VH-VL binders against Carboxypeptidase Z (CPZ). Designs and how they scored, part 1

All scores and structures are predictions.

Target 1, 134 residues: Carboxypeptidase Z (CPZ), of Homo sapiens (Human) (q66k79r27to160)
Amino acid sequence: NPAGECHRPPAADSATCVDLQLRTCSDAAYNHTTFPNLLQHRSWEVVEASSEYILLSVLHQLLEGQCNPDLRLLGCAVLAPRCEGGWVRRPCRHICEGLREVCQPAFDAIDMAWPYFLDCHRYFTREDEGCYDP
Positions, changes and structure headers below are counted from each chain's first letter, unless a header gives other numbers; Kabat numbers aren't used for antibody chains.
F, E and O are the ipSAE of ESMFold2-Fast, ESMFold2 and OpenDDE, as the mean of both directions, binder to target and target to binder. V2 is 0.75 times the mean of E and O plus 0.25 times the DockQ between their complexes.
Where letters were taken out, [cut] stands.
Atom coordinates printed by the task and the answers are left out, and those that the model quotes come from them; centres of patches stay.

## First folded at step 1 (VH-VL)

Design E0ad (framework fv_emapalumab)
Fold by ESMFold2-Fast, scan of step 1:
Structure E0ad (fold): chain C 134 residues (1-134), chain A 126 residues (1-126), chain B 111 residues (1-111)
Amino acid sequence: as target 1 above (134 residues)
Amino acid sequence: EVQLLESGGGLVQPGGSLRLSCAASGFTFSSYAMSWVRQAPGKGLEWVSAISGSGGSTYYADSVKGRFTISRDNSKNTLYLQMNSLRAEDTAVYYCARYRSYTWLGGKTYTYFDYWGQGTLVTVSS
Amino acid sequence: NFMLTQPHSVSESPGKTVTISCTRSSGSIASNYVQWYQQRPGSSPTTVIYEDNQRPSGVPDRFSGSIDSSSNSASLTISGLKTEDEADYYCQSYDSSNHVVFGGGTKLTVL
């Protein structure tokens, strides 16, 4: 599945799924998310006002077209995580690490560090734990 | 400015061993995958090996698998290639290159060598 | 897995346009991205095109890349040829076995 695994992951968190309404994430491969998100934002208003969302929303304007679509979808997996069958799916750490390597020249070109909320050791999990490939 | 400097090349007998080094500067070394690409005299480019930024994943061309070992020391900003059981057909200029590899969400794989060193010549001959 | 086939040599006069092809022997050329490298005599390779058709900073817009699914090939086009363009050109892609594949190379002679 190019959109990620459809099976319940071993380390999944129980959640109530709601419709995905985040504008920058409208092209995600899933239709449902949950609150609180991985950053502990409790509502759409809180997410949209967050520094993380504002940063993600303008990243594609700061970088050339290189890595922009996947970087945005990686951010969406954290800010509006996939919710299915009453469980939250955490994004894959190896995807985060690989994307950071590919995107590093673009970030270097604009003298910007990789975003802290996308630190691959924070909200991302291993493949053997059933992670979601955004 | 990104700079890659290879060293360790030389003349070696068939069956012998040699270790190549590549000193990197001008970028955050641990954030980038690295690769070795070789070129036999008067011939084309041939990929040899690649290593992830953390060193946790390594990749080898079939022609060198089991004989060559790629490694890195991120504290020294240095990439290595340990070459064992050398054969005449391993004679080539060996280039150190900064390597990016990722499979995008659409399934297309992106592999790109954006900076290359000057190369170091390895000659395997009696 | 597959091979990338290039013409051994191409030649053209200054100011003209030349196109170098890179044909994939099996599987679709569009399955993975294609890069192009330039190697001038006595020098290391340098990138002129990445991700099928993108130019790195410093590469003039005379260099362009394209993919043609009907011929299962990638092409490097160099317009307004200059003597400094004389070099070997290599295409490069990726196969499903996690191997980097280079084309055999094309020597461009500018007359």
Scores: ipSAE 0.013, ipTM 0.618, lowest interface PAE 8.1, mean pLDDT 85

Design E0u (framework fv_emapalumab)
Fold by ESMFold2-Fast, scan of step 1:
Structure E0u (fold): chain C 134 residues (1-134), chain A 127 residues (1-127), chain B 111 residues (1-111)
Amino acid sequence: as target 1 above (134 residues)
Amino acid sequence: EVQLLESGGGLVQPGGSLRLSCAASGFTFSSYAMSWVRQAPGKGLEWVSAISGSGGSTYYADSVKGRFTISRDNSKNTLYLQMNSLRAEDTAVYYCARDRGKYSSFLYWGSYYMDVWGQGTLVTVSS
Amino acid sequence: NFMLTQPHSVSESPGKTVTISCTRSSGSIASNYVQWYQQRPGSSPTTVIYEDNQRPSGVPDRFSGSIDSSSNSASLTISGLKTEDEADYYCQSYDSSNHVVFGGGTKLTVL
């Protein structure tokens, strides 16, 4: 994109927006995403074959009735991040932290560690940097 | 004051076994993941093992997997390392360390940030 | 499964600035947090930097950490060098499988 472009939100990366096509993310509050995603996957085929996407699908089934829907949407924010007006948006760190706390008993019950790709300090940002609620 | 004190080190023959203990004080022990880190004489630091706050999740370096077992007794505020089939290359000062990251009953919460270290206990594997 | 590579030793005069590098052999250095530990002779390690660039309480602001994704390395920078900064310095990171890795260590000499 041309130098000096206005409308860049804080904590946003320049990107070309495409339609959101992941079935597990069809109920997200946005309908456009981009490649590479926050994990540097370059296509839908790469995302769907990734260990992160497979893990998210497994967790969706194992944690049914627990924190499940929120966990899936959090995963979508990383695997198919929100893209608006040519900018990738980062989800809010405090949402990740709150969900991790709520989901803790469910993860404990299945003796599983919180997924690293959902590490609240890596792909999530602060409210003062213009984060969004996934 | 937060303190960690290792004990149980000593001289042991190759093929032998030894159990290390780490006594914790000054904090809610069950709220923290813990690690064992070793250092061979004149060498660098090497991570050995980690355990979640409840003991539900354990992790091991490939060099010790199958031979060492990490465990904890939260009622006694004590961390353990059971070392079996000891080899000369296991000779080192063994440190216990606390992970400042948040804990959960069965999860290892954290970034492996070791904010408090014990004084270490020397294990010598020699004939 | 990766290695963290540090220089074996660095030297600098009092009052100057020194930078110690820590290069990751595979995977991105930015994929996992990096900590830095200081170990003086006969002492246990203590943390000088955690989670890439954070300083624990009591660590002077002369110590700073940074990540450079283009060189796939982390750096510890110590400004205003003092003789008491003489120590071995270790970087440390981990992977998504919860394997923890330490760098080989760097001996800092202030003379």
Scores: ipSAE 0.000, ipTM 0.539, lowest interface PAE 14.7, mean pLDDT 83

Design E1l (framework fv_emapalumab)
Fold by ESMFold2-Fast, scan of step 1:
Order: sequence, then structure tokens, then C-alpha cells
Structure E1l (fold): chain C 134 residues (1-134), chain A 123 residues (1-123), chain B 111 residues (1-111)
Amino acid sequence: as target 1 above (134 residues)
Amino acid sequence: EVQLLESGGGLVQPGGSLRLSCAASGFTFSKYAMSWVRQAPGKGLEWVSAISWSGGSTYYADSVKGRFTISRDNSKNTLYLQMNSLRAEDTAVYYCARLPRFLEWLSYYMDVWGQGTLVTVSS
Amino acid sequence: NFMLTQPHSVSESPGKTVTISCTRSSGSIASNYVQWYQQRPGSSPTTVIYEDNQRPSGVPDRFSGSIDSSSNSASLTISGLKTEDEADYYCQSYDSSKYVVFGGGTKLTVL
């Protein structure tokens, strides 16, 4: 590619990568994230105080063993997204959709809708856009 | 064999009320979210309302919120739209449509459409 | 919030290929799925493409969907154009505040 293309991945957002310090996400497959996150939270203090983070911790407790245990990691992909080489990476939409289908009976049992911040059509992207499996 | 049949449309005066029904057949109605979409004469499609498979969650377009109520009776395989305080701009063909699978209705993909029922609101 | 913009009309001869665009005014087109509905005169809509590029059973492979993030648009492409393809075509996506967003529709004339 010496005379060729020097370009960014499709749908990638440029970012400054920082260490992943959110304890709830310590078992994620990556070590770096960015601010603002996908929800436009600007710091760890804002994330930890957010309704989304609190909801994720509640859902982790209520739904553990009742649906795919990766629900927490899916939330981490939005609240502390993967950051590599100066680019924020968006998780794959099909992974979100698969998890939503597996978890649907458990959510219905507690009379709760799939969380808005985990809407598979908002913060998740397609494989041709360079998504990753969270 | 999968079929949706609307009924209950007609002529009504401004400020009046109508209840639309949508009879479902050929599939397990209780497993699907449902939607209402309308189309004014010569105009495009406009979403009106949606309801979850159980009836536990309902959603409305801003233009009808507070005036229309979506409901369902899974024992009768029937979807309803109660329309109150009707206005001239509510004149349209009203379609019921099926949203496939459970939480996929969050994308509001409509895979089966009824034939529509005409509602005319005029003085 | 956003709008989806389609051309009002498009025309092409039988056997040719036509492409109908659907441009999102704000936010990425890739953020939410796009469906395409076909409505022939006097008929209810039917789905020709769902989830960006999937075809329902019974829809011929002449119909295809694609997303172009650089133009912030979804496209419906119909190849081998037939007279029965003459219809209005609507794109549709999802918005968190408005829920369902439809494009204004494109009238396809086959002449």
C-alpha cells in the first residue's frame, strides 16, 4: 500500500484511547476504551452515576442464568466501548440481536422491555462496517 | 394462509369516535407484536401505533397520543384501535401489520400487512 | 431526530436496472435497520427488503438492498426491470423518539 490507500475503517469514530478501569467490565476482551462513550458520557464518574450503568447491574443480577450471561458484556460495549489505534470500535449488531432473542423470555417474565441503550439498531453496526464481537 | 383483515372503518364527524378491528389468522397471534399504519388519500405511509405480543407495552405516534388506544385480545386473535377526538387529518386507509418475532418489533419491521380499512373524517 | 428523503419519482425501461435512494438527514444510516416496501396501485404494501439487504421468501433476487455510509443513504436496486415492478416504494427505519420513520415514497414508472 505504499502509493495506495491510507484510510480509516468504515463507520469508525476517531478517539483517544484510555485504560479500561470500569470493574464491571474487567473481563472484556480488550484493555482500552474512550470518552465520551457511545452514550456521550464524558468521564468514569458520569458513567457510574448513570441510570444505564445502574440498570445494567440490576439486570445482571435479575437475569443471571435466565438468559445469555453475555448481557453484561454487551452493556460494556456501549458504556466502555473498545478503543484501538485511535478509533472507537462498534460491536456487531447481529450479536446484539442474537442475545436479545435468547433473553426475550426472561425480560417478558419480569415485564420489562429490552433497555433503550442496548437497542441493537442504535450503537451496534454491521460486519462490513468493521464491527467486533464483544 | 397468514392473513390480517381490518374492519370498522367508515364516515365519522370531527370529534367523533371509531373502533377498528384486525382479525388475524394462519399464525400464532399471541407470539407477535402488532402495528397500525395509515395512509391519507394520495399520500405516503405514516406509522400510528404498536403493541407488544402480550399487550403489556404500547407505543404511539405523537400525532395520535392521548386520542388513540391500541389493544389486543389474544383469545380472539384480534387487534384493536380505539380512535377518539377524530380530526380531518386522521382521514386515511388504516392498515394493521405484523411485527415478526418478539423484540424485533423494536426495529418496527412489518412483514405481513392487512388490506386496509378506510376512515373518513368530514363535516 | 431525522427524516428519510427519497426521490419523488424514477423511470426506466424494461430489462434495465434502477436504483432508489433513501437518505438520512441526521445520525448514521448504519445505526438502524432499513426496510423497503412495495405498494402497487390499489394494494396494501408488501416487503421487498428487510434488515438492509434481506429478501423475504418469494421476492426475486432482482431486488437487492445496500447501505452507503459515505452518502448516509440506503438504496434499493431492481435489476431486469419488469412492468409489474411499477409501484410506489417506501424506505423505513427506526428512531428512538419517533419510533417508525418512513421515507416520502418513490413512484417507479416502467416504460
Scores: ipSAE 0.000, ipTM 0.528, lowest interface PAE 15.5, mean pLDDT 82

Design E1q (framework fv_emapalumab)
Fold by ESMFold2-Fast, scan of step 1:
Structure E1q (fold): chain C 134 residues (1-134), chain A 123 residues (1-123), chain B 111 residues (1-111)
Amino acid sequence: as target 1 above (134 residues)
Amino acid sequence: EVQLLESGGGLVQPGGSLRLSCAASGFTFSKYAMSWVRQAPGKGLEWVSAISWSGGSTYYADSVKGRFTISRDNSKNTLYLQMNSLRAEDTAVYYCARAPLWFGELYRYFDYWGQGTLVTVSS
Amino acid sequence: NFMLTQPHSVSESPGKTVTISCTRSSGSIASNYVQWYQQRPGSSPTTVIYEDNQRPSGVPDRFSGSIDSSSNSASLTISGLKTEDEADYYCQSYDSSKYVVFGGGTKLTVL
């Protein structure tokens, strides 16, 4: 546990923090994540082989200039969630909802659904539960 | 008031064809994805096919792919299922359902269902 | 790909609580939302729970949904059981390759 951090945010789960190794997420605002991630993937190998990671990579390429990089960073918050002070942090639901609304025309243009693993009511939490902005 | 009304069911011989229709009313049809879900007599629910709000994307269960074609006419508020090369195992009540899905993926739920129309494939 | 397994039937007396499970055969139950549909005899299905634990307008708060990652299962719980709750119940989730996956269904009998 980094020095001086002892507070557990609401809705946070205890975790062992490890270095963030996903290259696609290297520009995230944090340096540590945990396993299992929010999708219950147990390792980097499992994440990189997952349909969720592959879909995120495809969407990043198809939606460039419309809602990237925000969509990529939102995906990183689920696949490599922020871990600090021995706690896994959940990203804010309202950030997800706002981004989904902004990205809707771009998804409409390619006739593609918002990804299920980024569904705003699934892995995201409320501000009163101590969420963070990814 | 949302209403979905299926028609076109009936008796058909193996290898035959049928076209099902679903007349939608009470909502802006062109803004919603639509699906067909079937239920064989005394059995559970089985998803058959889905179509995006625009008709640009279609999805099929492996059991019907290549034989069934889903389509829609947004100007007539009508969903269709063209069923070709029918088999005895296609015998079921076919439900039209509004899937509040967004385009390419069925990650949401079916919020309204029609009454169903019976398709019987028999010699 | 995966299957969703439900008990074929459950029975309980009026006023009691019943729980129907829906177990995912591979991958985490928490990977995709789970919905629950009620089908009364001679009727079309209706939604009682969507997105794991959300209740549509008009569905009594006696109906609740939950996810248990330890058993890899979703559950539908009906408290204060009434005779009108007698129906078949189906869980449903999403798979990226199969799209829509339904459980086999559970017949609830209120004795």
Scores: ipSAE 0.005, ipTM 0.537, lowest interface PAE 13.1, mean pLDDT 83

Design E1x (framework fv_emapalumab)
Fold by ESMFold2-Fast, scan of step 1:
Structure E1x (fold): chain C 134 residues (1-134), chain A 124 residues (1-124), chain B 111 residues (1-111)
Amino acid sequence: as target 1 above (134 residues)
Amino acid sequence: EVQLLESGGGLVQPGGSLRLSCAASGFTFSKYAMSWVRQAPGKGLEWVSAISWSGGSTYYADSVKGRFTISRDNSKNTLYLQMNSLRAEDTAVYYCARELYGSWFKYYYYMDVWGQGTLVTVSS
Amino acid sequence: NFMLTQPHSVSESPGKTVTISCTRSSGSIASNYVQWYQQRPGSSPTTVIYEDNQRPSGVPDRFSGSIDSSSNSASLTISGLKTEDEADYYCQSYDSSKYVVFGGGTKLTVL
């Protein structure tokens, strides 16, 4: 912005956008992400080694056919968040809540709780705050 | 548009070394994991090695572990295979392949694009 | 650790349907995805099926993949067989200790 003022989308943080270079997120609706991600990981190597990333792969094995690929895309919104026009975007809370309801019986069947890093109230925001569909 | 072009193959004596290169074009190389797969004359496909998109993780078949090193240079869109202590049984066409590996949810290594292959002959 | 076993060769006449099996020696065939590669004489492999039953763009719908948990096998089925389908076919899956496991390959002859 020439005046030093910027039009910031609600609930968006300033960021330097980089190419989305995580193969597991190649089918995401966006092509750019940023570091740190929403979990404060600062590089792809840190993401690949994280307990959250490993947990998603384990959950898929245990929840096969129930709520994938949507669970994977939800994880991508946290581990490789959407970055557009110099802003990191937060995914919609209602999408997270809907997916949790769909996946809940499968999680219950394996006696496991919904993951804390995917808690719909932590990294997700409201429609009136300018959220996006992951 | 999407291409993988291999080079560096040739005749080498047992105990010798060779370095293979694979030049990628038409896609964002740094976004994909890559593999080397070989095929001995008249034989089937044998996976050799794989490398993650960043180069931070490498994987090897037991038959080549400790002798071969996979690496990549994302700034040059190039994949490498350094082959040391070569044996007659390493004689094969070596293919560069773009792969899907380390799934978040279900494991698989899927080679969706293959290079033309480069022949390595280990003979005296 | 497991092996994938394919028949060494199959043959069939043009217009008929052929099925190539890929049997896993231990553990469930359904636990990881199966891919199928076609290699025509003198050329590099190309993918005809990925993720058990998906076709890449440009692969005819005559090619299909399936998983049969009761026989612990994956199958590649080619209907309306054509002479250009003559090739070697390889199945491939994942093993936690070996990583990439290929079947031994099946030579398809169209007579």
Scores: ipSAE 0.007, ipTM 0.519, lowest interface PAE 11.5, mean pLDDT 82

Design F0a (framework fv_firastotug)
Fold by ESMFold2-Fast, scan of step 1:
Structure F0a (fold): chain C 134 residues (1-134), chain A 121 residues (1-121), chain B 108 residues (1-108)
Amino acid sequence: as target 1 above (134 residues)
Amino acid sequence: EVQLVESGGGLVQPGGSLRLSCAASGYSISSGYYWSWIRQAPGKGLEWLARIYHSGSTYYSTSLKSRLTISRDNSKNTLYLQLNSLRAEDTAVYYCARGYRYFLSGYFDYWGQGTLVTVSS
Amino acid sequence: DIQLTQSPSSLSASVGDRVTITCRASQSVSSSYLAWYQQKPGKAPKLLIYDASSRATGIPSRFSGSGSGTDFTLTISSLQPEDFATYYCQQYGSSPLTFGQGTKVEIK
């Protein structure tokens, strides 16, 4: 490994990168993820059986247009996080906050709260800590 | 720093097809934002045609959906618009534009200079 | 689809005049996601205002926007020679994105 891979980037966790196989996330801007994911799921089978994945699939069905693709990609950043050069990358908090604001009327229309696993203060980090746009 | 340059306009025949390109520089089209095609017929207002999200998801105006395809080549950092079954009413200046994403909104902060398409025999 | 209607469609004004252009939406625009553009002949539109009232970088303070729901306004407090142009409103609260028909500001 070059010296750069031995140094931990800000807001990054060391990980073994594997191919991104989750079909719901096939249009993500990255091709590699890791286990455990940010929710501590340890395999594809666990992710697909999770309440978070089921909820994301339901929301994909109910919400269309302006929210649908970006909400799904935000979920993918948590369920199948970006893995590059042996590091897990954290998505940007301000992207989460902006998406929540745009999608709030759609969530209100179906009488649902913003999902807890997408709480913008849990798995998302600040731009000055090296976050990425999911 | 973001610049957009359209190409592919000119005189085209009714019933034919049009393929426009928009070369982006200063920002990677795959890393964020919405990217759109907007047209303006001579002396008329602006008409939104299609947009593509950085994720690759596409959206089209309802009246033109059957004739339009928006696409991109991330390796060339280029946006494309294909318009089929051309009519005289498709004569317009065609613009590409970047939609600002931090608020997941579709206002346009950068525009290309436009390329004129004339549909006439 | 949200239809945007601008009024007036055209106006004549003199340098130093206060100019007000309105944009009315057929349905409520979510989160005041409305922008204003300036377009001069032969040029691409230029962003002036976004989120109904936020001025874009480099845009003079004489341009201001206001409004929410279905009623929005662009104001030029003291018209300058370079301000003679066509102005467009645009909503992005819902898909498809739609523009107003434009307001032409001409020399009196």
Scores: ipSAE 0.000, ipTM 0.499, lowest interface PAE 14.1, mean pLDDT 81

Design F0c (framework fv_firastotug)
Fold by ESMFold2-Fast, scan of step 1:
Structure F0c (fold): chain C 134 residues (1-134), chain A 122 residues (1-122), chain B 108 residues (1-108)
Amino acid sequence: as target 1 above (134 residues)
Amino acid sequence: EVQLVESGGGLVQPGGSLRLSCAASGYSISSGYYWSWIRQAPGKGLEWLARIYHSGSTYYSTSLKSRLTISRDNSKNTLYLQLNSLRAEDTAVYYCAKDRGYSFLWGAFDIWGQGTLVTVSS
Amino acid sequence: DIQLTQSPSSLSASVGDRVTITCRASQSVSSSYLAWYQQKPGKAPKLLIYDASSRATGIPSRFSGSGSGTDFTLTISSLQPEDFATYYCQQYGSSPLTFGQGTKVEIK
C-alpha cells in the first residue's frame, strides 16, 4: 500500500535530457532520459537502490522466459523515461494493459501481484495525449 | 555449455580495416544477454571496446566509437567487430565475451573466447 | 569514466601466504558492480568474483572479495601454486566499462 501518495511525473513541457546510462535499460529504443524520473528519483544511485528497481529485477529473474524483455522495457519507461526535445515523455497505457494481460498467468504462477508502480493508470497515458511505444 | 570462438585476426596494414567474428555455440545470442568485445595489447591490461544487446542496442568505448562497429548475425549465431583506420596501437589480442547478467541485470564476463591476435604493422 | 587503480602493481609471495589486492575507483561504483578476474600467460581471463563479494561457480573458497563505493579488495587466504597469475578488477556500474591496470602475483 502506497498510503495514498501522489506519484506524479515531472512537468510535461520542461526537462533537461541526459544520456541514458542505466545498464538494465540499454535495450530501450531511446538514448536520453531525465531526472527526476517518473517516481521522483533524482539520480542513478537512487534508482538502483529503490524498492521499485529491486522489485523489477527480482520479478524479471522469476519470470525469465515469460515476459522478457517487454516487462523490463515497461519498467524502464518509468525508471528511466524517454526525454526528447526538452520534455519527458510518458509511455502508452494500452501497451501496459496488453503486457499485464499477457503476463498475468506468469505472475499468478509465482503468487505475486502486478507491481504498483507499473499500475497502468499511474504513469502511462493515452495516444491522444502523445504517448510513445517503449 | 556456452562456447565462444573468435576468428579473423592476423597481420593487417596501417590505415586498413579489420573484421573479426565470434561464433557462439550452446546459446542463442538473440536470447537476451549482452555480448562484448575486449582487447589486450601485448604486455598490457584489458580494454573494453563495445557491447551489443540481443535487441541490437550498442554501446562503445568513448575513444573508439568513430572507428568501431559491433554487429551480429542471429541466423549464424555470430558476433562481429569492425575496426577502421587501423593504427599500430590497435595491435592486441581481441576477445569476445558474454555478460553473466540477463535482461534486467548487467554483470561480469563469465564466458570468454580464447582470443584472436591482430598485428598492425607496415 | 571511472578509473580503477590497483595496488600493488606487482607482488612476490610464497605458497601459503595471505595475498591482498586493492582496487580503488575514481568515483563510486553503483550497486557494488565490481568483478575480479585471474589471467595466466597466453590464456583468456577467468571470472573469480562478481558483485564485489560473490564467488563465481567453481572458484575455491580461499578467494574472497569485499568492499563498496570506491574501495574494493580481493583476498587469497592461502596462496596455492596455481594462483601465480595477473589479477584484474573491473567495474560494470556505469558505461564505459573499465578495468584496473592489473596486479601480477609472482613466486618469491
Scores: ipSAE 0.000, ipTM 0.517, lowest interface PAE 12.7, mean pLDDT 82

